# Ledger of designs, part 2: VH-VL binders against Cytochrome c-554 (cycF)

Target 1, 133 residues: Cytochrome c-554 (cycF), of Cereibacter sphaeroides (q3j2p2)
Amino acid sequence: QDARQIERMIEGRHGLMTLMAHELGKLGGMAKEETPYDAEVAGKAASNLSALASVISPELFPKGSAVGEAEDSEALPAIWEKPDDFAQKISGMEEAAAKMQAAAGTDLASLQGAMRDLGAACGSCHETYRQKD

## First folded at step 1 (VH-VL)

Design b6 (framework fv_bermekimab)
Fold by ESMFold2-Fast, scan of step 1:
Structure b6 (fold): chain C 133 residues (1-133), chain A 123 residues (1-123), chain B 107 residues (1-107)
Amino acid sequence: as target 1 above (133 residues)
Amino acid sequence: QVQLVESGGGVVQPGRSLRLSCTASGFTFSDYGVHWVRQAPGKGLEWVAAISYEGSNKYYAESVKGRFTISRDNSKNILFLQMDSLRLEDTAVYYCARGRTYYYGSGSPFDYWGQGTLVTFSS
Amino acid sequence: DIQMTQSPSSVSASVGDRVTITCRASQGIRSWLAWYQQKPGKAPKLLIYAASSLQSGVPSRFSGSGSGSDFTLTISSLQPEDFATYYCQQGYSFPWTFGGGTKVEHK
């Protein structure tokens, strides 16, 4: 695959993760009671997170973009070795994000419950498919 | 009918403490977040503090953070504002106001207000 | 913090006049805006919430419009009891902030 094209895709993945972290930071701040709960802000952050999660697909992980194959990549070879499991993890994350979108605008307790589910889904995917720092 | 009645205001000296109370009736107090809003003589409205329906979450305006403490007693339908280290700039009528818990930070939560209680300073 | 700017700061009007008060937010707040009426020596009273929804018991001569950053409160035919100070308030983002107020006074 063109090296420049792979570099752009890795930059795109990092950008996507940065935007998702930004939205998660808002929700997490409220869930931890570090930031006042705001139903409109929480609802918008959850909606953005759901939209961002929906663009995660195998297409963002072309062959040659794994850790050790391309600069700055943290993607483990297991993504290409276990494509069905990777797809299942993505689906679980999308499902958790959708539940967050339904819950975030209701009240703080609902946000906190959905945040636990979302954190578990994100962590499960990272544990299997992302190189640790 | 919804009623909020403030008490505890008075004349104080700078640096002293004062506790305001707001007694609620005519609605299920524990279902609502409640707020303190103040108004200096001849000036506009300034939001001061808020507390969630169960009392788990408390919020303060930057001008009073660390000096004021909001609390509530749902068994008695009473909201409190403990004001420590009072300054001349705290001179105002203090209003208790009702907000909606699930719209705590959104919309227009101040649907009912008390009559207000005056906090002022002597020499 | 979101700054709320009201215009005018005061308006002189006569009974029967159409009175228009505007409120501008320093950033987008969608429809998360309320209008309050305050008479001398009294607590504020909620008139309108969600930019255009009339609070129960408020006369239909009061109406609100706008979304995003620009909002208007209109009194279609001013009555003697409407001489008061009016405040807008954003509920979109903490901390909640009020406009500086608009005093509607006798011409």
Scores: ipSAE 0.000, ipTM 0.498, lowest interface PAE 20.1, mean pLDDT 82

Design b7 (framework fv_bermekimab)
Fold by ESMFold2-Fast, scan of step 1:
Structure b7 (fold): chain C 133 residues (1-133), chain A 122 residues (1-122), chain B 107 residues (1-107)
Amino acid sequence: as target 1 above (133 residues)
Amino acid sequence: QVQLVESGGGVVQPGRSLRLSCTASGFIFSSYGVHWVRQAPGKGLEWVAAISYDGSYKYYAESVKGRFTISRDNSKNILFLQMDSLRLEDTAVYYCATSRKLYSGYDYFDYWGQGTLVTFSS
Amino acid sequence: DIQMTQSPSSVSASVGDRVTITCRASQGISTWLAWYQQKPGKAPKLLIYAASSLQSGVPSRFSGSGSGSDFTLTISSLQPEDFATYYCQQANRFPLTFGGGTKVEHK
């Protein structure tokens, strides 16, 4: 029954990432000025993103759920080899999401600044711990 | 752990300049926006200025626009407030403040320095 | 600028009392509001952020509520260490602004 539990966790991780990407898409569109800036929409998207980021923890990455160990997983073995560093990367991403939550509803310039910080934090974590497509 | 230490306050003459510093330790300074908040003797809190984590964005209260300049040196973990054309109304304890909060961003101040006093002899 | 109006300016209370402080924004700020406690000669201490979230280490007798323009800080059972001045602060947009403060003093 461990195999079923791992499969459900991987599906959960993919769902979480999909929802985060949806919120990031709204914020990114505004930051690039592809869509009109709307303080309420930006604030709501940032709040959703921050809440979703708060769910990310090592608990979502049980042993046996790495790429090559379970179907559809893109998580690199380094997650379990360097747990303290992985936890630090997650913390940095959550902090960047929190900054976005504070900034997104303020004005376009604040949103753009927070997007740069968030992009750097997300990229750092993915570069080390995710198998690139 | 997280510590903010202000310095540079003192007794000044009206119309003069003064530079305040805030030295940060215990966190990755370059990742956080930082603020100056002041309090006149016996009065309430007044937000003065803010600077983004990378120095790209600066914000000022109307009362100090054109007279005060906020800046930072991320290599030394120091925040500055350059105060020009000082007025008696600038008499206050000046606090350095920031936030490392998970859900609230940098606009809620969970870390404050002890403050540095700016007074006038006139 | 967003003006923050606190009421009352001062309140006289006894240990064990329920104390309520209100803060009104001149325009809508959603839940972008914080509450601070300040004791004489000390820097302010964050109590509540995002209108209703309790800061780590702050006693549960403190609670915040409200959204939009009207906000409340409640101390359910006042303790001796709670005699202090309290400030609200909006984080919705720059410039950031504080309320005028409410002094909780001995009856």
Scores: ipSAE 0.000, ipTM 0.510, lowest interface PAE 15.7, mean pLDDT 82

Design b8 (framework fv_bermekimab)
Fold by ESMFold2-Fast, scan of step 1:
Order: structure tokens, then sequence, then C-alpha cells
Structure b8 (fold): chain C 133 residues (1-133), chain A 123 residues (1-123), chain B 107 residues (1-107)
């Protein structure tokens, strides 16, 4: 409940999301054909993303770490008010990341299909639980 | 369970002072901004004042500026509204409510409210 | 100060009806708007925050929409417990301001 411990957790969450965005950027670039498809690079990026997504849990969102309760937080109070739904959104994200890991190294079309699913999972969670800017 | 309870309302004479209290329980009071909102008999909601979680920033409706003072004691989980120079127009049920502040001074909504305390005047 | 104009001031409805209430801000407030329900003799209850986000425990028949200056609260199928007064509130800047309220009453 210490303020510094909550600030550390928020910083950790931001770091995790930044690393996930980095991996997503590589996959997204290939899926949009902005960069050449590379099966090995895509496979490694998807593997990293899946590992990072596996770290996401309600435990990263202690009470007192919501937007307005702590600096730099964008997490909406709904996270703590709808814990079952929030946990389900996290599971959906992890499932989509696992599908990406299975598909990314196969071919461009497989990567593109998995990217649509992953984007939908990310968007669904953000629409409900992240501050709109 | 999360709760806010107001007290201190009553019958007062015009020009006198009254202090309202709002006691918080079931949550970390010092992490939330809190508001005073009032409602005159048969009328709508009127925002009165707010104080940030650490007590650093205070805001008032124009109708109460210079007469009302908002304060908080985070060690005792209590919010106060000191009402000086009371007018008949201040007749209302006074509610306290908690809110989540964004860093830009914006909020998401007042999700927990007290039951209200009535301030009225003797004729 | 940001003025909030709420309409209508009252609406007569029957159980099962779709009810829409509108709220207009005198200047842009992005999505910093909340909706509240109040029953006689009770404190207000938060229904919607950030213009469109449903508060935990609030039935899915309630929804909010809009951004900038024009906002709506919709009750898709009015239930007996929904006869109440509804208020919008801007949370963009201080002082905070409420709309005048809309009383949803029996036909």
Amino acid sequence: as target 1 above (133 residues)
Amino acid sequence: QVQLVESGGGVVQPGRSLRLSCTASGFTFRSYGVHWVRQAPGKGLEWVAAIWFDGSNKYYAESVKGRFTISRDNSKNILFLQMDSLRLEDTAVYYCARDYYHSSGKTYGMDVWGQGTLVTFSS
Amino acid sequence: DIQMTQSPSSVSASVGDRVTITCRASQGISSWLAWYQQKPGKAPKLLIYAASSLQSGVPSRFSGSGSGSDFTLTISSLQPEDFATYYCQQADSFPRTFGGGTKVEHK
C-alpha cells in the first residue's frame, strides 16, 4: 500500500506495455507489408510477445494504482470493480498471443490472420480498462 | 465495504457558521479526491467544492467562494466543510462524494456518495 | 464556467420503452462527462463515467455516448426501478457543473 511501491508497479506496467508494443510493431509492420516478411524474425517477435503477455495478471494492478490514485496511471477503476471480466480480458489477450506464436513463423497470410485476432483482443481490453486520451 | 457518512447538519440562523464532516471507511481515503455537492429542496444537484487527495488543491463554486472552506484530515479519514456567513440560499442536503482524479485535473466520476446531511434555517 | 444544458426536463414513459436523455456542454469537454441516477430521498448513483463507460454493477440496458459537446444517455428497455431523475456532470474543468436533471416518470 506504500506510495513508492505503487509507483514502482505502475512504472513496471508501463515498461511491460512498451516492450509488448515493440514486438507488436515488428509483427504489425510485416502484416501491413511495410517491411518484408521474415519467418524467423516474426517467430521470435511472437515468442517474445507471448512471454510478455504471460506476465500480465490482476496482481500487477494493486488497489490504489488507478488513474487519479497514483501518478502516470491510465488504469480505470473498473479493473477493481469488474475483476472477473478483467481477468477474462487478460486471458483472451494471452490466448491471442499464443495463436500469434503458432502462426507468425508459418507465412505472411497466417501472420496477418493472427494479427487481426490479436488487435481485437488488445482493443477490447483497452476500450474497457484503459483511460481514453 | 466502501462508505462515506456525513454529519454536522442542522438548523441554523442566517449569518452564522456550521461545520460539516464526512467520515470515510472501507477504502484508502488519502488516495482519493473528494467533493461536496448540495441539493436544495425540490431542486437539482449543485457542485460546491472539492479537495485533492493530498489537500494541496482546493476548488469552490462561485456562490460559496470566501464563505466556505474545504479541508481534510487524512490521518482520521475525515473531510470537512466549514460554512461561514450562511444564507437562506445555502439551504440544502449536503453530500460528500469520492472521485478519481486524472493528472490533468479531470475526473472519471463520483462513484461513492454519503447519505447526505440537511442544512436548514430557523425563521 | 462550463454550462451543462440537459433535456428534456421530464419524460413520461412506460416499462419497456427506450428512453434517451441529452446533455450539451457550452464548450468542448472531450469525454469528461458522467451520468448519475437519483431516486427520491436517496443519494445519486454513478451510472456512466468517461461519457460511455458503464459503472460496475449497473445494468447493461444503460449506455452513454457522445464526445465534445453533445452527449446522450440511453435506457434501452425501461424497468420499474428506473423511474428516477438523471443528471449529467462535466468533469473537464473546475468548477464542476451538473445538468438541470431529467425526471423519468410514469405515463
Scores: ipSAE 0.000, ipTM 0.512, lowest interface PAE 18.9, mean pLDDT 82

Design b9 (framework fv_bermekimab)
Fold by ESMFold2-Fast, scan of step 1:
Structure b9 (fold): chain C 133 residues (1-133), chain A 124 residues (1-124), chain B 107 residues (1-107)
Amino acid sequence: as target 1 above (133 residues)
Amino acid sequence: QVQLVESGGGVVQPGRSLRLSCTASGFTFSSYGVHWVRQAPGKGLEWVAAISHDGSNKYYAESVKGRFTISRDNSKNILFLQMDSLRLEDTAVYYCARALGYYRSGSYSPLDYWGQGTLVTFSS
Amino acid sequence: DIQMTQSPSSVSASVGDRVTITCRASQGISKWLAWYQQKPGKAPKLLIYDASSLQSGVPSRFSGSGSGSDFTLTISSLQPEDFATYYCQQAHSFPYTFGGGTKVEHK
């Protein structure tokens, strides 16, 4: 892959994660009861998160964009060593985001159930494929 | 590879104290609530206690309130159960288990991974 | 405390049989119910959570249904590895409580 193209992909991945973190912060705060539940805010945040999650694919992780291979990358080599497993982790995350979109605007308990699944999916992917600090 | 390993069980006398430990590996321990569940020989499962991911919330079964204390050390990936004033009815295999999800209180969470258990029994 | 009543306490079955286990809560618990499988000498394994959500890696022959106070676990076609004890558990409120268990035994 062209070095400039890899650099842009890493920058794009970081931007995507920042936007997803913004939406997750709203949902997580409500789910943990640190912020009052608001059905409209929760529904919109979940819709945005689902849309952002739909952009995630192996295509965002070109060869040569791993930690140690490119600046500012936190992606572990395992992504390219186990591409089918990585794709399954992404699919699980998309499925959890879709469940959140269906549930978040209903009531607090529904949001809490969906957030549990979403948190587990995100954590599972990060534990296997993302460098810790 | 998610792994939970209990230790500290053994043979004790009534009225004594015992501290159980559960060492976690293969996941970010500080992100999960964890529970203790026990099972008397030949009997069913009985929930004992739970602690939230950051240790700020603790919950106990009525049968152990005032006698057992749950705690955790996130820097060492260890869950503890301090058992004081032990009674014959506390005889059981004690399991630690991870709560699935991100809830601070631990409510609404099933237990997705369990250790193999540590046996607590009493001598005559 | 929420009491979980599980039935039957045991069932004799053969490979290929359909097995249904029921669980009743003493009060409404919405969908906050999980099902576990336990084999002799081993720790329990999560099968189903939120009444009907199949845990990753669990075979599709396992299914859960119900809401409120009445719940069922179904094994559509029993396999040799399914002979075990099954427990329901409410996660609606603390203290968490388990059903008494159902032992699925060889005929």
Scores: ipSAE 0.000, ipTM 0.540, lowest interface PAE 12.0, mean pLDDT 83

Design c1 (framework fv_concizumab)
Fold by ESMFold2-Fast, scan of step 1:
Parts: sequence; C-alpha cells; structure tokens
Structure c1 (fold): chain C 133 residues (1-133), chain A 121 residues (1-121), chain B 112 residues (1-112)
Amino acid sequence: as target 1 above (133 residues)
Amino acid sequence: EVQLVESGGGLVKPGGSLRLSCAASGFTFSSYAMSWVRQTPEKRLEWVATISSGGSYTYFPDSVQGRFTISRDNAKNSLYLQMNSLRAEDTAVYYCARQRYYDSSGPFDYWGQGTTVTVSS
Amino acid sequence: DIVMTQTPLSLSVTPGQPASISCKSSQSLLHSDGKTYLNWYLQKPGQSPQLLIYEVSNRFSGVPDRFSGSGSGTDFTLKISRVEAEDVGVYYCMQGTHWPYTFGGGTKVEIK
C-alpha cells in the first residue's frame, strides 16, 4: 500500500523534472543564441516552467521515498534531515522561475539574465539533495 | 536606496488583533524573501516570520505558529503581518527585514525603522 | 532550537583600544552547502539593527575594516581593532543555518 504510493510519487517526480527540462531546453537554446529569440515562445516556455516549478513541495517527498529506501529514487536522505534548507532551496527555484516568467518575453538580454539566476537556483538544490550518477 | 517603512502598530488588549504593514522601495521587491523580526522590551531579538519572494512559502517559530500570518502583495511592494490572539509576550518593536538571498538562507541585510506593538491591560 | 550564547554581557572600552565579542552556538552552524550562516548586527542607541558581518567573516557594504569576524563550527568572534565613539551600541550574533533562526542575547559596548 505505502510502497505503491511511494513508487507512484517517485514516477511523478521524474515526470515533472522531464517536463521542466523540456521548457528549460527552449529557453536555454535562445539564451545561448543557438536558436533565434522569439518573445512569444520564450514567454510561453517560461510560464510553463513557472507552473511546473510551483508543483514542487515537500509533499512530493514522503518519508520512505529516499535513495536506498525506494526503487528508482535519487532523493538523498538529507531532504528529511534538513527540511528547512530543502524548503529554502525549493523557494529559491520558485522565485527564479517567477523572475524568468517576468523576463523571458521582454528581450534576449532579460532572458539571458534570468537564465543565469535560474541555473544557479536549480544547481544549488540538486548538488545537496539529489544523488549523483 | 533600499527603504522599508513599517506601520500598523499600537496598543491592543490581550486576545486582540493587529495588522502590520511594510512598504518597500528602492529594490525589486518581488525578487527577495522578506521577514519580520521583533525586539522585546528586554532588548532580545526574535525572528517572527519569513515569506518567500513569490509568497508560496511561509515560516514561523512555534511561539506564533497558528496565531500570526505573513503575506505580501508584490504589485504594491508591500509586506503584511496579521497578528491574532495577541499575548503580553508579543509586546515588542516589530521590524520588517529583507533577506540577502533569494532562498531565505542569507542575513537580514536591510531593516525598517520598526513599529511598536504593546499588548496590555 | 539552537542556543546562541554571547560573552561578555557588556564591555567598557577606552577609545582606540581593541574589543572582542564571543558567540557560541549549541550545535555546529556548518550548513550542508559548505557555508556557515553566522551573522553579526549592531544596534546603535535609538536605531534599528544593522548588518555588520555575514557568513562569519564578510563585511557588509559600508562597514569599516576595523571590524572583523572569525570562527568555525560552534565558536565565533567579532573583533573591533580600534573602537571609536560611533561603535557604541549592542552587538548581536545570529544563526541562519537551522530553523528557527536564533539570536544571541547581545553584548553592550560602551566607551570608557
């Protein structure tokens, strides 16, 4: 019962991250000037990313869903040992995503600035709370 | 320049309510986590509440949990503290403060002038 | 909760002499991100607290170089190399590593 619920949650977390990566790929391509900047495409991708990031909460990390406790989990035990810091990192990602949503549709320079902030926020959380390959 | 201006303090009876406001200017308010910190008559500093820059996450110590609510209106550059079920030990000068980092891990780098709350008689 | 203990409670200093304030935490303040969130604030008479030092040893904008912070783990020190009249006030340490955020009891610095 509990095992099935945990397995579904881990699969849900992986799906959420995949969708966020898809939106980040569009924004990143434009920010690096690998793809021509398009304000409408950038704005839509940023809005989708912000909406997806808003779903991230401690609720998605029930006890028993850590690496070593559940199959396919990459979540480190530190999430449950340092819940305050984990919540702060989630908050940082949420804020960076909101800043991206405000900036992405304005111009290329604004998108590039927001991408730097977003990359820093995502990297900080993953370094502490996700198992490395 | 960064400015934080508090208002809404006053004298209130035990069990009463007050709503504090903080008007922010001189920086991009929506990019910063914000906090309330109080100073008791004995000059002890106590953290009261923190809110993330988008308003989705709020944090409180046990002493005010369930009685106080922190909120913000980024369109108006305003921070609020709703205080219910006030007790004598809530008597303090309440400061609005900005967190240095987006993730609330940093120090309170700018403080307002404070607004006095007295819970008495 | 992390208990923050400051010593001394008060300090009377001759102008131009050094001053040292100690702050001890009940548990390590080393965060999992490798940083130590130990901050120092000064409250001058009649004024709001102001940030002096953040993350153990970094001076905040406009803070004179006569102020320095040091320490690690559970033991931290704020030093003023040459105390001036404008340095009078109450100094507070604060930890931001663990919830809830907690402050030391304060150290009053006076001239003479």
Scores: ipSAE 0.000, ipTM 0.521, lowest interface PAE 16.1, mean pLDDT 82

Design c10 (framework fv_concizumab)
Fold by ESMFold2-Fast, scan of step 1:
Structure c10 (fold): chain C 133 residues (1-133), chain A 123 residues (1-123), chain B 112 residues (1-112)
Amino acid sequence: as target 1 above (133 residues)
Amino acid sequence: EVQLVESGGGLVKPGGSLRLSCAASGFTFSSYWMSWVRQTPEKRLEWVATISPSGGYTYFPDSVQGRFTISRDNAKNSLYLQMNSLRAEDTAVYYCARGLSYTRTYYYGMDVWGQGTTVTVSS
Amino acid sequence: DIVMTQTPLSLSVTPGQPASISCKSSQSLLHSDGKTYLNWYLQKPGQSPQLLIYEVSKRFSGVPDRFSGSGSGTDFTLKISRVEAEDVGVYYCMQSTQLPYTFGGGTKVEIK
């Protein structure tokens, strides 16, 4: 593969994660009651998060884009060593995001419940496949 | 122009140690994944070790895991293989090899190979 | 570990005639990224291995077009359309789809 294509993909992954973090920040703030719950804002944030999560796939992680192989990457080599497990973690994230989309616009309690599922799915993937600070 | 030169091979008794060196020239050494591959007396090729450009990631097959260590000194354009607890089955010609130049991954295999250095483990 | 099996063990070819070498893997070499990491190397007498083909069918820089690779999944073939004296040596297939890297046992090509 072209090294410039790998660099663009890493930039794309960073952008995707930044947008997902932005949507998660809105939902998390409301779930912790740091900001007032707003059903329309929560519903839209969850919809956006679900759409962003659906873009995540192994094709965003081409060979040569791991931490230590390419600048600015935080992706651990385990992604390419355990491709089936990585795909399973991605599927878990998509399912949790879909549950959030169904729940976030209903009421605060529903949002809080879905946040626990989503946090667990995000943590599971990061623990195995992302370089720690 | 592009060249890899191995050294450090020799005769050693079972349980002994050897350190192999590979001197690289003609390319930006620090930008490439590097590997050691050995060829047995019966001409079988066996991968031995791989190291990332920065040296932060190293990989080994189970047969040498814990006994061999791969390292590099990018300032000196040098690759090393420290071999401990040597066994008769480690007898081989050891080649250092460069990863494919247009990729930043160990998956694509090797394009440039050195001339090899012979290691004989015998009582 | 993925086991790589090459056939035949050796080939004696009349100059200018074609040659075909087969390589079989114990499991699919299709990576989750959609690519198949199967390589072919040639070791000429007294020399180090040299890369001929990577990713099943892509010729490495400087490799003559009389060499071609094909295959998918577990079955792969290297073909030489017209064998020349310089093609004599031992051919090895190698997989790098997953660690550890593994090589075929080699196929010796010689001239009659």
Scores: ipSAE 0.000, ipTM 0.495, lowest interface PAE 19.8, mean pLDDT 83

Design c11 (framework fv_concizumab)
Fold by ESMFold2-Fast, scan of step 1:
Structure c11 (fold): chain C 133 residues (1-133), chain A 122 residues (1-122), chain B 112 residues (1-112)
Amino acid sequence: as target 1 above (133 residues)
Amino acid sequence: EVQLVESGGGLVKPGGSLRLSCAASGFTFSDYGMSWVRQTPEKRLEWVATISSGSYYTYFPDSVQGRFTISRDNAKNSLYLQMNSLRAEDTAVYYCAKGSGIYKSTWYFDLWGQGTTVTVSS
Amino acid sequence: DIVMTQTPLSLSVTPGQPASISCKSSQSLLHRDGKTYLNWYLQKPGQSPQLLIYEVSNRFSGVPDRFSGSGSGTDFTLKISRVEAEDVGVYYCMQGIYLPYTFGGGTKVEIK
């Protein structure tokens, strides 16, 4: 019974990351100048991303949902062994998302600066706490 | 020579403690979850403990929770079971068993040791 | 806990004749990945248990093709098409999907 509930949570985490990647794709396209900058579109994408990021918490990582413990999990056991550091990484992502929300609707240069901070926060969390195959 | 060799079994009084060891060879020990499974005098098989490849997670059934501790030393290719507050019903042959995978919880045991006998008697 | 029930408790087989063992679980062993984690082990006299079949129907390395596993949901069967002297022992089914892992009570196979 519990193993099925853990697998459902892992599916939920993957879905959340997929939706965040969708919003990031819009912002990234503009930051790289692959698509024209549009303040309204950028502002809405940043707002959506901030809302999705706010759902991320240790609650989404129950014990037993680590890589090697549960099917399809990419979460490294370090999440449960360094809870304070993991919480700090989440807070860093929240701060970067908030900066993006403030900057995305201003101008292209502001979006580009916020994207660098956001990318660094996401990468730092993934490199420390995500298994990459 | 892919094998698991247990040691540390013996006769112990109720309330006593024993530490079992399992030496692994012939495979990359640090890649697999490991377990202890016991066989009662009545020949019933009972899962006792599981430890993940990196020692981050340990699991026990209610019957031994709080009394038994499982640990491993990947540098020494060794698995351990510390048994405290032993009861007559813990009398069994204890097998060290290798889990089926690296990125998933153990789904079956594909290699078993020869077993070590633990007798709890007054 | 998932309860695993094996029948019969024991059976005596004339050499070369078929044998069939049943295993029933108190709830479905189907995982969301589409796999069913029902496994069979054989313990020969004086030896440790050894893996015979995993995930319902897959023969482990070195297991003769006279052994076959089948079933779905809560009902599983292990068949030996032609029992040989070396097949004597106690057969156990096991569910590997949920903690605690649980085993059937065993079926003793003897030659007449």
Scores: ipSAE 0.000, ipTM 0.515, lowest interface PAE 18.7, mean pLDDT 83

Design c2 (framework fv_concizumab)
Fold by ESMFold2-Fast, scan of step 1:
Structure c2 (fold): chain C 133 residues (1-133), chain A 121 residues (1-121), chain B 112 residues (1-112)
Amino acid sequence: as target 1 above (133 residues)
Amino acid sequence: EVQLVESGGGLVKPGGSLRLSCAASGFTFSDYYMSWVRQTPEKRLEWVATISSSGRYTYFPDSVQGRFTISRDNAKNSLYLQMNSLRAEDTAVYYCAKDLYRGYSYGLDYWGQGTTVTVSS
Amino acid sequence: DIVMTQTPLSLSVTPGQPASISCKSSQSLLYSDGKTYLNWYLQKPGQSPQLLIYKVSNRFSGVPDRFSGSGSGTDFTLKISRVEAEDVGVYYCMQSIQYPYTFGGGTKVEIK
């Protein structure tokens, strides 16, 4: 039963990341001016992203769900080795998502600024705690 | 100054129920896994239950599975253990304990003073 | 379940002399993260258990450096380099690698 719970959690983490990527794609497209800026669409995407980011916690990373311990996991053992740093990076992502929520519906320049902060927070967490290959 | 204060222990007949409470202070309660550990009259330490920081996940040994329920109220910084269908073998001092690291089940650092549960006819 | 076996059952130590306690697990406590999930607790008379050492060799905050932990896999040792009167109590090892968490039977340390 422990193995089934771990499998479901890994599936849940992947699903969460897929939904976050979907919302980020809308915001990124507008920030890069590949799609027209739309305050209503940007505001909704940022709201959804903030809600999804709030679900990220150490509880999504139970023991036994690291890369090499469970199939399809990309989570590095460093998550459990450096719990305070991992928690700080989660907090940073939550803060960046909140800034995006405040900025996305204002204007294009505000969205672009918040997108830089958000991209940096996401990248920092992945660089340390996600297997790339 | 981490403080854990248990209450709710007492004398109960076999088959009876008790609800233990633990009031936590001095740390961000909602970030930590919390556990109950009991000590028998023979001084054996036995892990009883663990609850995740959100309250969503709970863990029990086979000896209490289906009889005990662990829960928490993060707004009140409180941990609970509902004990049903009590048996003589459940007689022990029950300790509330905090996990060592934020967001993980890792090991126990701080323990409360304990509350005594006696199950006898 | 992982079985934890402690030896000896009790120790009588002259103040200032060293003491050593052994703990053996029925299976390896090394996790895939490279960490070993063995902890040591001290219960002084009339008090709650208190954490001394976590992950084999890390002293908890405020624990004197006369306490040291060592070992790997299934065989672990707690050493007190110079036993003091305040070190009297029952020592327990504990594994936290998997549920159920399990404790050793305890070692009582007394002064001669």
Scores: ipSAE 0.000, ipTM 0.525, lowest interface PAE 15.8, mean pLDDT 83

Design c3 (framework fv_concizumab)
Fold by ESMFold2-Fast, scan of step 1:
Structure c3 (fold): chain C 133 residues (1-133), chain A 123 residues (1-123), chain B 112 residues (1-112)
Amino acid sequence: as target 1 above (133 residues)
Amino acid sequence: EVQLVESGGGLVKPGGSLRLSCAASGFTFSNYWMSWVRQTPEKRLEWVATISYSGSYTYFPDSVQGRFTISRDNAKNSLYLQMNSLRAEDTAVYYCARGGKYYGSGTYAFDIWGQGTTVTVSS
Amino acid sequence: DIVMTQTPLSLSVTPGQPASISCKSSQSLVHSDGNTYLNWYLQKPGQSPQLLIYKVSNRFSGVPDRFSGSGSGTDFTLKISRVEAEDVGVYYCMQATQFPRTFGGGTKVEIK
């Protein structure tokens, strides 16, 4: 493992998560009715989120990039101890994002339903594989 | 279109070694988990080895742990199985099988299989 | 290790009749993520195994709708609604809930 490569990968995955959080914030705001539902805005946010989620893979988590091994990492060692389970969590997250993309532009109720599924998928992965903050 | 072709099988004496190869074509090899599955003369299927798409993670059943090594060369679209300390019980047809892409179907099914290569361990 | 048991060992069916194959696991196949990783494969005479069904009930691409999978926990069934000559072969279930991945012993389907 190259320390330079690990450092850049941690930086890259944190940036990816920040962009995903930005898109999720727009969808979440609408789902909670904190902002008015707008089918076009919701559809584009869901499309962006789905595209960003498609970049997530275990490849973004090389050995040596765990919390305690590399600076600024929040990734728990369990990722490398249970890689098949971790890959399955990522697949579930992409499936939920795809459902959101199909639903977000339809109406508020459809977006709210898909948001419950997406929140569950994201939370399940983070609870097992991310250091609590 | 999508194809896996095994090679390297043959007759080997107990205690000997053999290296199997699997050539992949028609898909982005570096995106997929890969496995070796063998079929005994009694027609039972046995999972032998799995490797992650990057090659960093490998899994084996206890029966071959320490004797077999799985590896891959993503630049050459090739998967390998190095078999050492071979036993009569290792006699089987060895299949190269594609696991899941990290998205979609995941790592839980073998969706594409090669045609197999025969390994016979006999004195 | 999870042990997979298939019944029957073999069955002979007249064309157009239904066929049913059972697969039982020694432990629940429900993964911690809520999914059940139980797959079915078919090996036709002289051919490599091919994927039929994944995650209990999902048909793989190109698999006819006369094939269906069902079940939960430790008990699973593969059903062929109307068996055709091209369905002859050995059917295997497999669990991928945990390592090591394990297969059932196979069920041979023949046309009478």
Scores: ipSAE 0.000, ipTM 0.523, lowest interface PAE 18.7, mean pLDDT 85

